# VH-VL binders against Riboflavin kinase, part 23

Target 1, 134 residues: Riboflavin kinase, of Devosia riboflavina (a0a087m355)
Amino acid sequence: MGIRLSGCVIHGDKRGRKLGFPTANLSIAPGVELPPDGVYSCIVWLPGQTTHHGATASVGNNPTFDDVKERRVEIYIHDFDGTLYGHELNICLLTRLRDMRRFSGLDDLTGQTERDVAQSRAMLAHHALTGLLP
Short names: E, the ipSAE of ESMFold2; O, the ipSAE of OpenDDE; V2, 0.75 times the mean of E and O plus 0.25 times the DockQ between their complexes.

## First folded at step 10 (VH-VL; framework fv_roconkibart)

Design kh05 (from kg06 with heavy chain G104D; at its last look DockQ between E and O 0.42; V2 from the best seeds 0.00; counts 0 for: pae E 2.2 > 2)
Fold by ESMFold2, look of step 10:
Structure kh05 (fold): chain C 134 residues (1-134), chain A 119 residues (1-119), chain B 112 residues (1-112)
Amino acid sequence: as target 1 above (134 residues)
Amino acid sequence: QVQLVQSGAEVKKPGASVKVSCKASGYTFTDYYMNWMRQAPGQGLEWMGWINPDSGGTTYADKFQGRVTFTLDTSISTAYMELSRLRSDDTAVYYCAREGDYEDYFDYWGQGTLVTVSS
Amino acid sequence: DVVMTQSPLSLPVTLGQPASISCRSSQSLLHRYGKTYLHWYLQKPGQSPQLLIYLGSNRASGVPDRFSGSGSGTDFTLKISRVEAEDVGVYYCMQALQWPYTFGQGTKLEIK
């Protein structure tokens, strides 16, 4: 029932990596309609895989660390430790967890990210998503 | 050898704009945030904000919101700071500095650009 | 904004003697993952600032081991075990935990 998107990882968030939440920024084709801005629970498939990973995504023009002019999709894949640059990802955005917001500093950002990931994991654990394909 | 070379001194009138360049060499320009600071004569350092050369994303200190713009030309590894609606209290040396290892410290600084705002 | 307060603001020292500079922040600089976002810079006469100490106690590349940083929470100290002529300049602490980043007022170290 979610919103399906696909795109190529164009860069990772280097500040997220130092905070323990390495993220992938996705290049979404022009003309694809993005869902409303916010932080989402989601699932993701890597190229060639039919099983999914749980993830937490942000959609908007205000990414977690910087102001960016264009709306984009930034994804933290749960329990996945690697660089995805150049890979195409298929994703399904499921539940919108919160609006985008500004942070007062690194500690505020880190704490909110921990809560977002915890909420995303809880939502995903609640639903049976077995057999869902890209 | 990492080097940041800034444009030369500027003299401006109140109400004008100034654009300071910062050309980087000796490293991969898009791998490191570029920060801007200023130092009024006889005063301490003041952070103005940063630009992420990879994404183009910017963050400005609230004091400068609406008056400052950071831009890039990645083809020549150059960052720019433009400050508009200049006032006499904008007279300062302006510095660019590279953010090292994503720990928000500035490991390499430009030589500074004196901007003088006077009638 | 986090206020950074340095002491002393003027520090005349005799060559070969130790020196100590204090920096206090208006709120803790300890991140929840255990890093302390406090950095020290030296601005020598006529030069740009240069990094000395990052994350409270780590010496930057090429910085002599006579420089050391210590402290936690809100109270920080930069020490020079034996002052040399090349150490003359203005020392700044900076916090990078909260946005905007803020600097102390500077401590001017001079040889007396």
Scores: ipSAE 0.524, ipTM 0.824, lowest interface PAE 1.9, mean pLDDT 87
Fold by OpenDDE, look of step 11:
Structure kh05 (fold): chain C 134 residues (1-134), chain A 119 residues (1-119), chain B 112 residues (1-112)
Amino acid sequence: as target 1 above (134 residues)
Amino acid sequence: QVQLVQSGAEVKKPGASVKVSCKASGYTFTDYYMNWMRQAPGQGLEWMGWINPDSGGTTYADKFQGRVTFTLDTSISTAYMELSRLRSDDTAVYYCAREGDYEDYFDYWGQGTLVTVSS
Amino acid sequence: DVVMTQSPLSLPVTLGQPASISCRSSQSLLHRYGKTYLHWYLQKPGQSPQLLIYLGSNRASGVPDRFSGSGSGTDFTLKISRVEAEDVGVYYCMQALQWPYTFGQGTKLEIK
């Protein structure tokens, strides 16, 4: 099983949008314990839906952009291009894929993001086959 | 129309700090990154970093890390650049510039602020 | 850091004649999705820089069609088909694919 989190979607750094990977920043309630910093495969439930979607999530500070003082959770929802600002999302972090890292530029960031998403999709598929999805 | 209006010229002693303001108008302030550049007299342009007015996120060039601070007052659509521990080689015109359309080009610039550092 | 090298650094031009400025980057500026993150700016005397060309070949709003940008990978060119008096100033190329953003040294265009 994974780590369940809930948070309201707030504005983020919008860098993912440049790369074709728009992310939703979740405002997690104070006192909620977050898992170790890193990139995770995850599932998300959109508002009013019972069916989950696959996603790729990052937890912690972004060392490249120094854009957060507090640890944050950002999620890229696979195959979804809608806006969710102000909505409450429920997510489940499943597999930690890698540590947070610094990037040298857009191409470096894009390449790693593609790899992360691909790996996330693979892990989600594996969980589905093994019955490990919540 | 889009305008970036910066604060006036500054004269500072070595070791002091300077804070330059950049007031934006004619667009939604929080929708565009704000970048800072400087230009020493008779020299080229040097990128200092950016701030996201929506999130407050910042990125500084390594050269200025620990000595420069970008801040915001979103209520008045104003960005600030503070440079501390000033040296004579910090004498330059400092520019704020709006980053356009997520393509990392600067489509609008402030008029520049001359900061002179001298004993 | 990516080094941007412009040539020439000084460009005297006769009014009505064409002008060409070269910009070379130490690394390719081609993003894997096909965009080239090379931009051109003009700083007229006593003024702030202004955007001329973005993403290699796109003219910014209000920029006359006598300005054009071309190139790929590490080699780029800004061309002015017919130089006018208002084109006097310093031209800068800038790369935005790698952080930090870096500028060329600038090319000072003057009228002969």
Scores: ipSAE 0.525, ipTM 0.859, lowest interface PAE 0.8, mean pLDDT 93
ESMFold2 (binder alone), look of step 10: mean pLDDT 93; pTM 0.950
OpenDDE, look of step 10: ipSAE 0.505; ipTM 0.853
ESMFold2, look of step 11: ipSAE 0.482; ipTM 0.811
ESMFold2 (binder alone), look of step 11: mean pLDDT 93; pTM 0.948

Design kh06 (from kg06 with light chain K35E; at its last look DockQ between E and O 0.43; V2 from the best seeds 0.54)
Fold by OpenDDE, look of step 10:
Structure kh06 (fold): chain C 134 residues (1-134), chain A 119 residues (1-119), chain B 112 residues (1-112)
Amino acid sequence: as target 1 above (134 residues)
Amino acid sequence: QVQLVQSGAEVKKPGASVKVSCKASGYTFTDYYMNWMRQAPGQGLEWMGWINPDSGGTTYADKFQGRVTFTLDTSISTAYMELSRLRSDDTAVYYCAREGDYEGYFDYWGQGTLVTVSS
Amino acid sequence: DVVMTQSPLSLPVTLGQPASISCRSSQSLLHRYGETYLHWYLQKPGQSPQLLIYLGSNRASGVPDRFSGSGSGTDFTLKISRVEAEDVGVYYCMQALQWPYTFGQGTKLEIK
């Protein structure tokens, strides 16, 4: 069972985009309870669409870059390269993949991101087969 | 024309703090990471860390963790570097530098700020 | 930390002659997506450092074509085909693949 969240897309991580993993930051309303910090497999509904997309989400702050002091939600939507700024997105966080971690460099960051996405895809496929997707 | 203009030279006692400013112009301040380096007299360059002017996020070299603080005043496109608990070996020219395209190269540098720590 | 080792540390050169500076990293600077995160800077006397070469072989804006960067993995070279008086200064290589960013010791180029 997943955790549903919604938020308006704000400017995200340009580093991720440069490395081939553009992320969208979701502005989550104050008072909304977030799950534990970490990386999650998730699904996302794009504006005006009823079909969900697979995604990889991070919850918490970024310990490597310390970009924000407060907890945030960032999502990388698989197989999607559109712009979503200003749009409200609904997401469902499914499986927690790992803790947030610090990275030693760009290669370390890239490698882990690739692993996260691959694992997220695998989890999503598993959920689809078992009927666990909402 | 991109310019980074730093504050003037400082003379400090051991144990004191110093705050150096770096005012950026000629580009969108929030679009580029600002890095800080220092250079002791007659020595090489040492990276201290960076700040993301868009988010305020910081990354410090371990050597300076807990002793250095990067801050911003985005309204005037200015970055600040504060180094506390100064020691004599902190005597150096401190540089701010713009990082180009998140590739870790510094395409524009401030003129440097000499910080002298002496009893 | 990645250790950057430059050689030579002192480089006296006759005007018009070529110059070559070596930079070696303790780890490969090749990113898995193909870019090499090695940059070169020049610090002229009494000035701030200035970017010469970025990502191994790309000349920064305004840098004359007599400057070239080459190399891969852990071994890199900065070459000046014809040294001019304005090329005097200290040259630094820097890696940016691993954090912290680390510089070489610097190579002081002087005119004989």
Scores: ipSAE 0.549, ipTM 0.861, lowest interface PAE 0.8, mean pLDDT 93
Fold by ESMFold2, look of step 10:
Structure kh06 (fold): chain C 134 residues (1-134), chain A 119 residues (1-119), chain B 112 residues (1-112)
Amino acid sequence: as target 1 above (134 residues)
Amino acid sequence: QVQLVQSGAEVKKPGASVKVSCKASGYTFTDYYMNWMRQAPGQGLEWMGWINPDSGGTTYADKFQGRVTFTLDTSISTAYMELSRLRSDDTAVYYCAREGDYEGYFDYWGQGTLVTVSS
Amino acid sequence: DVVMTQSPLSLPVTLGQPASISCRSSQSLLHRYGETYLHWYLQKPGQSPQLLIYLGSNRASGVPDRFSGSGSGTDFTLKISRVEAEDVGVYYCMQALQWPYTFGQGTKLEIK
């Protein structure tokens, strides 16, 4: 159950990396239906692994070059500090935690990110996720 | 050697639009936010907003919301700022600046582009 | 918006003497992880601004050690221990904790 997605890893947002929440930004194929914008608890399978990790994902659309919107999914993998640039990830979005919102500044963003990650970890603890496969 | 080179001075009439370019070299363009500031003649600096060249995401200061648009051409490492419905009080030097390792850490600036709005 | 107030706005100084510029913010610039998001810029005549001091007290690359920044919370000071001719220009403090980023009005340092 949940919403399955895959995509290639691009670099993440520099601000998240500086704040201790490094992210992987996924390039999602055109035409793939994305869930509503928001922040989600999710799980991710690293390349070459069938064991999953907990994660927190941000789904959002932004205007891009040439007036064509690119669909973006930005993922913070809990307790993971490796690099996945250029690799494909498989993810499963589970619980939608909140809508996207504007922030008043860096402190507001930091506080919200801490709450999102804490809530994602809590939601994942309530799911029977052991043994799920990509 | 990091460098930001902006387009040349512009003279516009009220009601028109202006588009200023900022070409980056000497670093990975998509790794750093690009910020835009302006400075009216004899006045201080004013932040207009930023664009994330990796995602295309923008934030505009509320004062400019609805009149300013930031865009990119990643293939030539260039950022653009377009300001519409120009007024005489938009006369200013407009700067692009790269945001380095910290919020507001503008380690490299363009040379500035004078935009004059007059009848 | 966070209001940044500089004092003085005009600062004539004799070569070789110290200078001090004050900057006050309308709210604390301390981030919950402990850094203070206050920066200082110098705009020399006819030039773009250049970063002098970041995060309250750290000198940017190439900035001489006669420049120092201090303060915390809402009150900040930039000091020049011995003014040289190349120090002429307008000094700006800027906060980056809240959006929009905001600058002080500027302090014009000139040799008398």
Scores: ipSAE 0.600, ipTM 0.842, lowest interface PAE 1.4, mean pLDDT 88
ESMFold2 (binder alone), look of step 10: mean pLDDT 94; pTM 0.955

## First folded at step 11 (VH-VL; framework fv_roconkibart)

Design ki01 (from kh05 with heavy chain N52Y; at its last look DockQ between E and O 0.75; V2 from the best seeds 0.57)
Fold by ESMFold2, look of step 11:
Structure ki01 (fold): chain C 134 residues (1-134), chain A 119 residues (1-119), chain B 112 residues (1-112)
Amino acid sequence: as target 1 above (134 residues)
Amino acid sequence: QVQLVQSGAEVKKPGASVKVSCKASGYTFTDYYMNWMRQAPGQGLEWMGWIYPDSGGTTYADKFQGRVTFTLDTSISTAYMELSRLRSDDTAVYYCAREGDYEDYFDYWGQGTLVTVSS
Amino acid sequence: DVVMTQSPLSLPVTLGQPASISCRSSQSLLHRYGKTYLHWYLQKPGQSPQLLIYLGSNRASGVPDRFSGSGSGTDFTLKISRVEAEDVGVYYCMQALQWPYTFGQGTKLEIK
């Protein structure tokens, strides 16, 4: 079920945090093959926890940058605003929601992020994910 | 006590490159976007782009795409702007500026670096 | 790109008198969460720009209360209630809602 990844959290984008969608950048081990670029519905297990949180992840370029050539995994954990820097996360990417795209500005980014999160929540509500383990 | 200190004035010939440094102090360098602007003599301000020191991600204004490169040395809290294939209309004062911590304004500016391009 | 248009471009003023600078954007600067991403800077002679007003109407730290900003949408105004000698310089508006960020042409305030 889905694509399993793990990684250590490094700081997320300042603008995401200020807009109410704080993201965690994941440092993925070298040699791990990432899935196709896009935005995904996913679930996340925090360190030491067996219950999961819903999340929305992007794989690929940060939407606010032109010249990012290496692919990244950024994750917004739904309904969570704690500090994760330096902690390891286990995630499962479930459904690819859309391609990555560039934005024309802050309002465009904000609106798309709201739609992505809403779509991710809807997709997660339709999965039978209770009791799933890391 | 936020401060941005830029490298000194440069004189270059057309076709050369220039690299301007911007050393930051008094704040957490990786938490704030760094922006670059320029101002030709007697002209207004023009935004060139930004770099986010945490990720190294960059965005360049279309006018400069392909000629400008922003880089970092986070160990010394320093941002760099390199402009290549210089021409006489690149003569300007170049500024670095920190983006404010919550609303995308430029709250602290470097002192400026005059780059003169002449043959 | 969002075009920012300032008026007037040259503003001679008598010390102690009010001054007003207009800034118009080619599209709305109102973010969907209700903030207006319009900022004002002053560049005094021989200096780098300094922030005066952010988000349309908020004075930056250390800016005297004779400076005020107003407006929303596409039309904005910077006012100086009584001009002092230290206010001489070029005033720029800047929008930060759309990418690339863009500046107005500048308004040169000078004492007549």
Scores: ipSAE 0.524, ipTM 0.822, lowest interface PAE 1.9, mean pLDDT 87
Fold by OpenDDE, look of step 11:
Structure ki01 (fold): chain C 134 residues (1-134), chain A 119 residues (1-119), chain B 112 residues (1-112)
Amino acid sequence: as target 1 above (134 residues)
Amino acid sequence: QVQLVQSGAEVKKPGASVKVSCKASGYTFTDYYMNWMRQAPGQGLEWMGWIYPDSGGTTYADKFQGRVTFTLDTSISTAYMELSRLRSDDTAVYYCAREGDYEDYFDYWGQGTLVTVSS
Amino acid sequence: DVVMTQSPLSLPVTLGQPASISCRSSQSLLHRYGKTYLHWYLQKPGQSPQLLIYLGSNRASGVPDRFSGSGSGTDFTLKISRVEAEDVGVYYCMQALQWPYTFGQGTKLEIK
């Protein structure tokens, strides 16, 4: 149903921590085709777990940052506060929520992130009700 | 202790480029944003942008977009600021400064690098 | 861009007397999660700027308790309870809620 990806969690920009939305950057293998840039509702499987968690993912270059040529996959795992550096994560991108955009500051970024997460949760709930979750 | 040591003073002609280095020590270089500011003689402070050494991500102030480039040599914990197409009003002391604890304040500063642009 | 306006720009003070510097922002610096992204720096003569106050009211490490920051929204104040000779320099406020970061014009504190 969705787009499955796998990658090792690496260090990122860590801006999400300032906003209360710590993210995990996934190192995707070269040659793996990524979906269009944007923010997605997502599910993720934590190491050693068979049950998935809800997440919000961003794909592409962050327009707020300059000179970033490599497309990134960054995920915020809902209701999770652990550390995952060095672990391999499997994710499934489900619904594309919006395009990537530039932000004017922390408040703008925070507000949009809250909206993204809320929308992601809603989409995940919808998928669960309709049996569309893998 | 945390230290930021910048390269020495530069004298450049208009149209030239200058590259200032900032060597960090006393902390994990890749864990903190590095920001660049400048100060024209007798004037206030002006923010130029930041670079995050772990990811290499940069953000430039619009005023310098296309003319400034931040780079890194993480093996020696050094950040670089290159400003091209220099003009007389680029004459200033340039500072690198560490952003502390991801709260967008600068807790440690380099000693500054005077760049003089004159014909 | 957020405009930061300091007052006064020149502040002559007698040793031992209090000092107060105002900083006004063109928009609120209060983040929705409660942090105020206003910082104060001091640049002593011939030196690099140094952090004094961060997030509105927190003293940086090594900063004497005679320094205090207060304010909210768009109006902020840096106070020195009793000015000492080593406090001479230019004080800057800086907002970090919006990009680009912007500084006030600076307030030059001198001893009378």
Scores: ipSAE 0.508, ipTM 0.865, lowest interface PAE 1.0, mean pLDDT 93
ESMFold2 (binder alone), look of step 11: mean pLDDT 93; pTM 0.949

Design ki02 (from kh05 with heavy chain N52R; at its last look DockQ between E and O 0.43; V2 from the best seeds 0.49)
Fold by ESMFold2, look of step 11:
Structure ki02 (fold): chain C 134 residues (1-134), chain A 119 residues (1-119), chain B 112 residues (1-112)
Amino acid sequence: as target 1 above (134 residues)
Amino acid sequence: QVQLVQSGAEVKKPGASVKVSCKASGYTFTDYYMNWMRQAPGQGLEWMGWIRPDSGGTTYADKFQGRVTFTLDTSISTAYMELSRLRSDDTAVYYCAREGDYEDYFDYWGQGTLVTVSS
Amino acid sequence: DVVMTQSPLSLPVTLGQPASISCRSSQSLLHRYGKTYLHWYLQKPGQSPQLLIYLGSNRASGVPDRFSGSGSGTDFTLKISRVEAEDVGVYYCMQALQWPYTFGQGTKLEIK
């Protein structure tokens, strides 16, 4: 059982796209309960779809945006690189893989992202998630 | 036409704080990281950190961690840098710069803001 | 932190003659996906810095062909094939592979 969330896709991180991990940045309504900060394996339902995709998500605190505290969920949808800006996504956060951490540079970020995605894919391969609906 | 226009020069006493603004125009503000640098008189450039406009997330160089805060106001396309507990060696020109494309170079810079801290 | 060392720090040049500026990093600037995160900036007198060369060798928009960047790993060179009066200023290399980003000390180019 996971944590179900929904949100509207807003601008994603351009650096992730260049590194082969394009992300969707979900705006989560104020007052919605979010799990602890961290990196999660998760699944995503694209708009109008009944089948899910595997994904890797990060949950972090962003207190500096527009001088208002806002929590956002940044999601790399496995094996997908289409345009989702302005669409509503439904997700289910499953396994917390690690805490958020600081990186020493681009190589460090790239390597950790590769490991996170590999771990997420491995965790998702062990679950019988076929047929789950939003 | 991409432009970054910074707030005017400031004179401060040690122990005070300063907040420098950087107003962006001519592009989609939330698509590009905003970076801050400083340049002490007669010296080279020093990177202070960035703010991600997509998430509001910040990264600060360790030297400034705990003294610097970056914020955004996306409604007016403006980035801010606040430096607290000022010392005389914080006297410098402070620059904002847009991080261009995905390759971590600074393609547009503000005109600079001189902050003078008198001992 | 990655240390960036430029030479020379002062570079007087005769108009129309070539100039060369060296930049050395304390560690390789080659990213695991094959790009080199080394950039060059020019700060003209009384102005903010402007991008000149990115990713080792690519000229920024509007930069004349007389500017070229080269090098690999830890050793990089900026060349000006024929120096013009508007090339006067301080040239900085910067690495962007590791955080914090770091700059060289600058090379002040002057016309003799």
Scores: ipSAE 0.592, ipTM 0.839, lowest interface PAE 1.3, mean pLDDT 88
Fold by OpenDDE, look of step 11:
Structure ki02 (fold): chain C 134 residues (1-134), chain A 119 residues (1-119), chain B 112 residues (1-112)
Amino acid sequence: as target 1 above (134 residues)
Amino acid sequence: QVQLVQSGAEVKKPGASVKVSCKASGYTFTDYYMNWMRQAPGQGLEWMGWIRPDSGGTTYADKFQGRVTFTLDTSISTAYMELSRLRSDDTAVYYCAREGDYEDYFDYWGQGTLVTVSS
Amino acid sequence: DVVMTQSPLSLPVTLGQPASISCRSSQSLLHRYGKTYLHWYLQKPGQSPQLLIYLGSNRASGVPDRFSGSGSGTDFTLKISRVEAEDVGVYYCMQALQWPYTFGQGTKLEIK
């Protein structure tokens, strides 16, 4: 079905905020196995809510902004503008959309991010119609 | 007030390495990218790259890839720039600068560190 | 890489007179969301650079209103309505739309 993860929201990538796609960086517990690096469609449960929200998640290192070996999970929650720092989030990665890539600049990054989000929304809609959502 | 205080001037031989420090104060160190620039004597500014204090993630300009290393000591709000295999044309004033807000401008700069490379 | 070209490289100005510096980029610095990622810095003699204008036309904190930035696409201008002695230094434009960040050559403003 999907890959379930949980983590505490910490400060994330500022580039997402700049581009209108503020992301939440999830601190995943050590030893938790992450899926392959890439961008995923996902769903997220906000604190105290039973209804999930759609999201776009990235797993791994961002080669444009990061060259560390530690892998990260960042999520952009669709149609949500609240702050979640310090909160524990549960997510479910559903469909891998693409590999991680390096970008040449903000326009390149923005364009791909828009495509990723659009594709994520489409996949989530598909899952909803086919009963594949948890 | 925001301050970036860099280490003192360095004199190095060709082939050596130099490590410049940049201590930040007056703000939350981990909330802002730290960038490094240099300026050869009488020349313009050259961007070297950035480091993310929240994660340690780095991006280096291609010109310095494999020869420069950015590091952190977050416990003392300090960023470091190490340049190896020095040559005479590395002689320059090196600057750390805070990348302000989310618009990729540098709002606060260190006072600069002169690195002189000579045989 | 985006090439930034400033003109003039040397700018002698009489006190109280206006000054204008041009900055041209090899490609448009307009982001698709409408922001222009062109910044201006001033480096006074013996000092570190300081931010003057960000995103093309916004004055940084503490910058006098005699400074103004304008332009769009690939052509930008920094203007000083009335040059003062403290305005002496080297002015740099910088693009931040693409990586690596790149600076213009600098324009040295001096008092005649």
Scores: ipSAE 0.430, ipTM 0.840, lowest interface PAE 1.1, mean pLDDT 92
ESMFold2 (binder alone), look of step 11: mean pLDDT 93; pTM 0.946

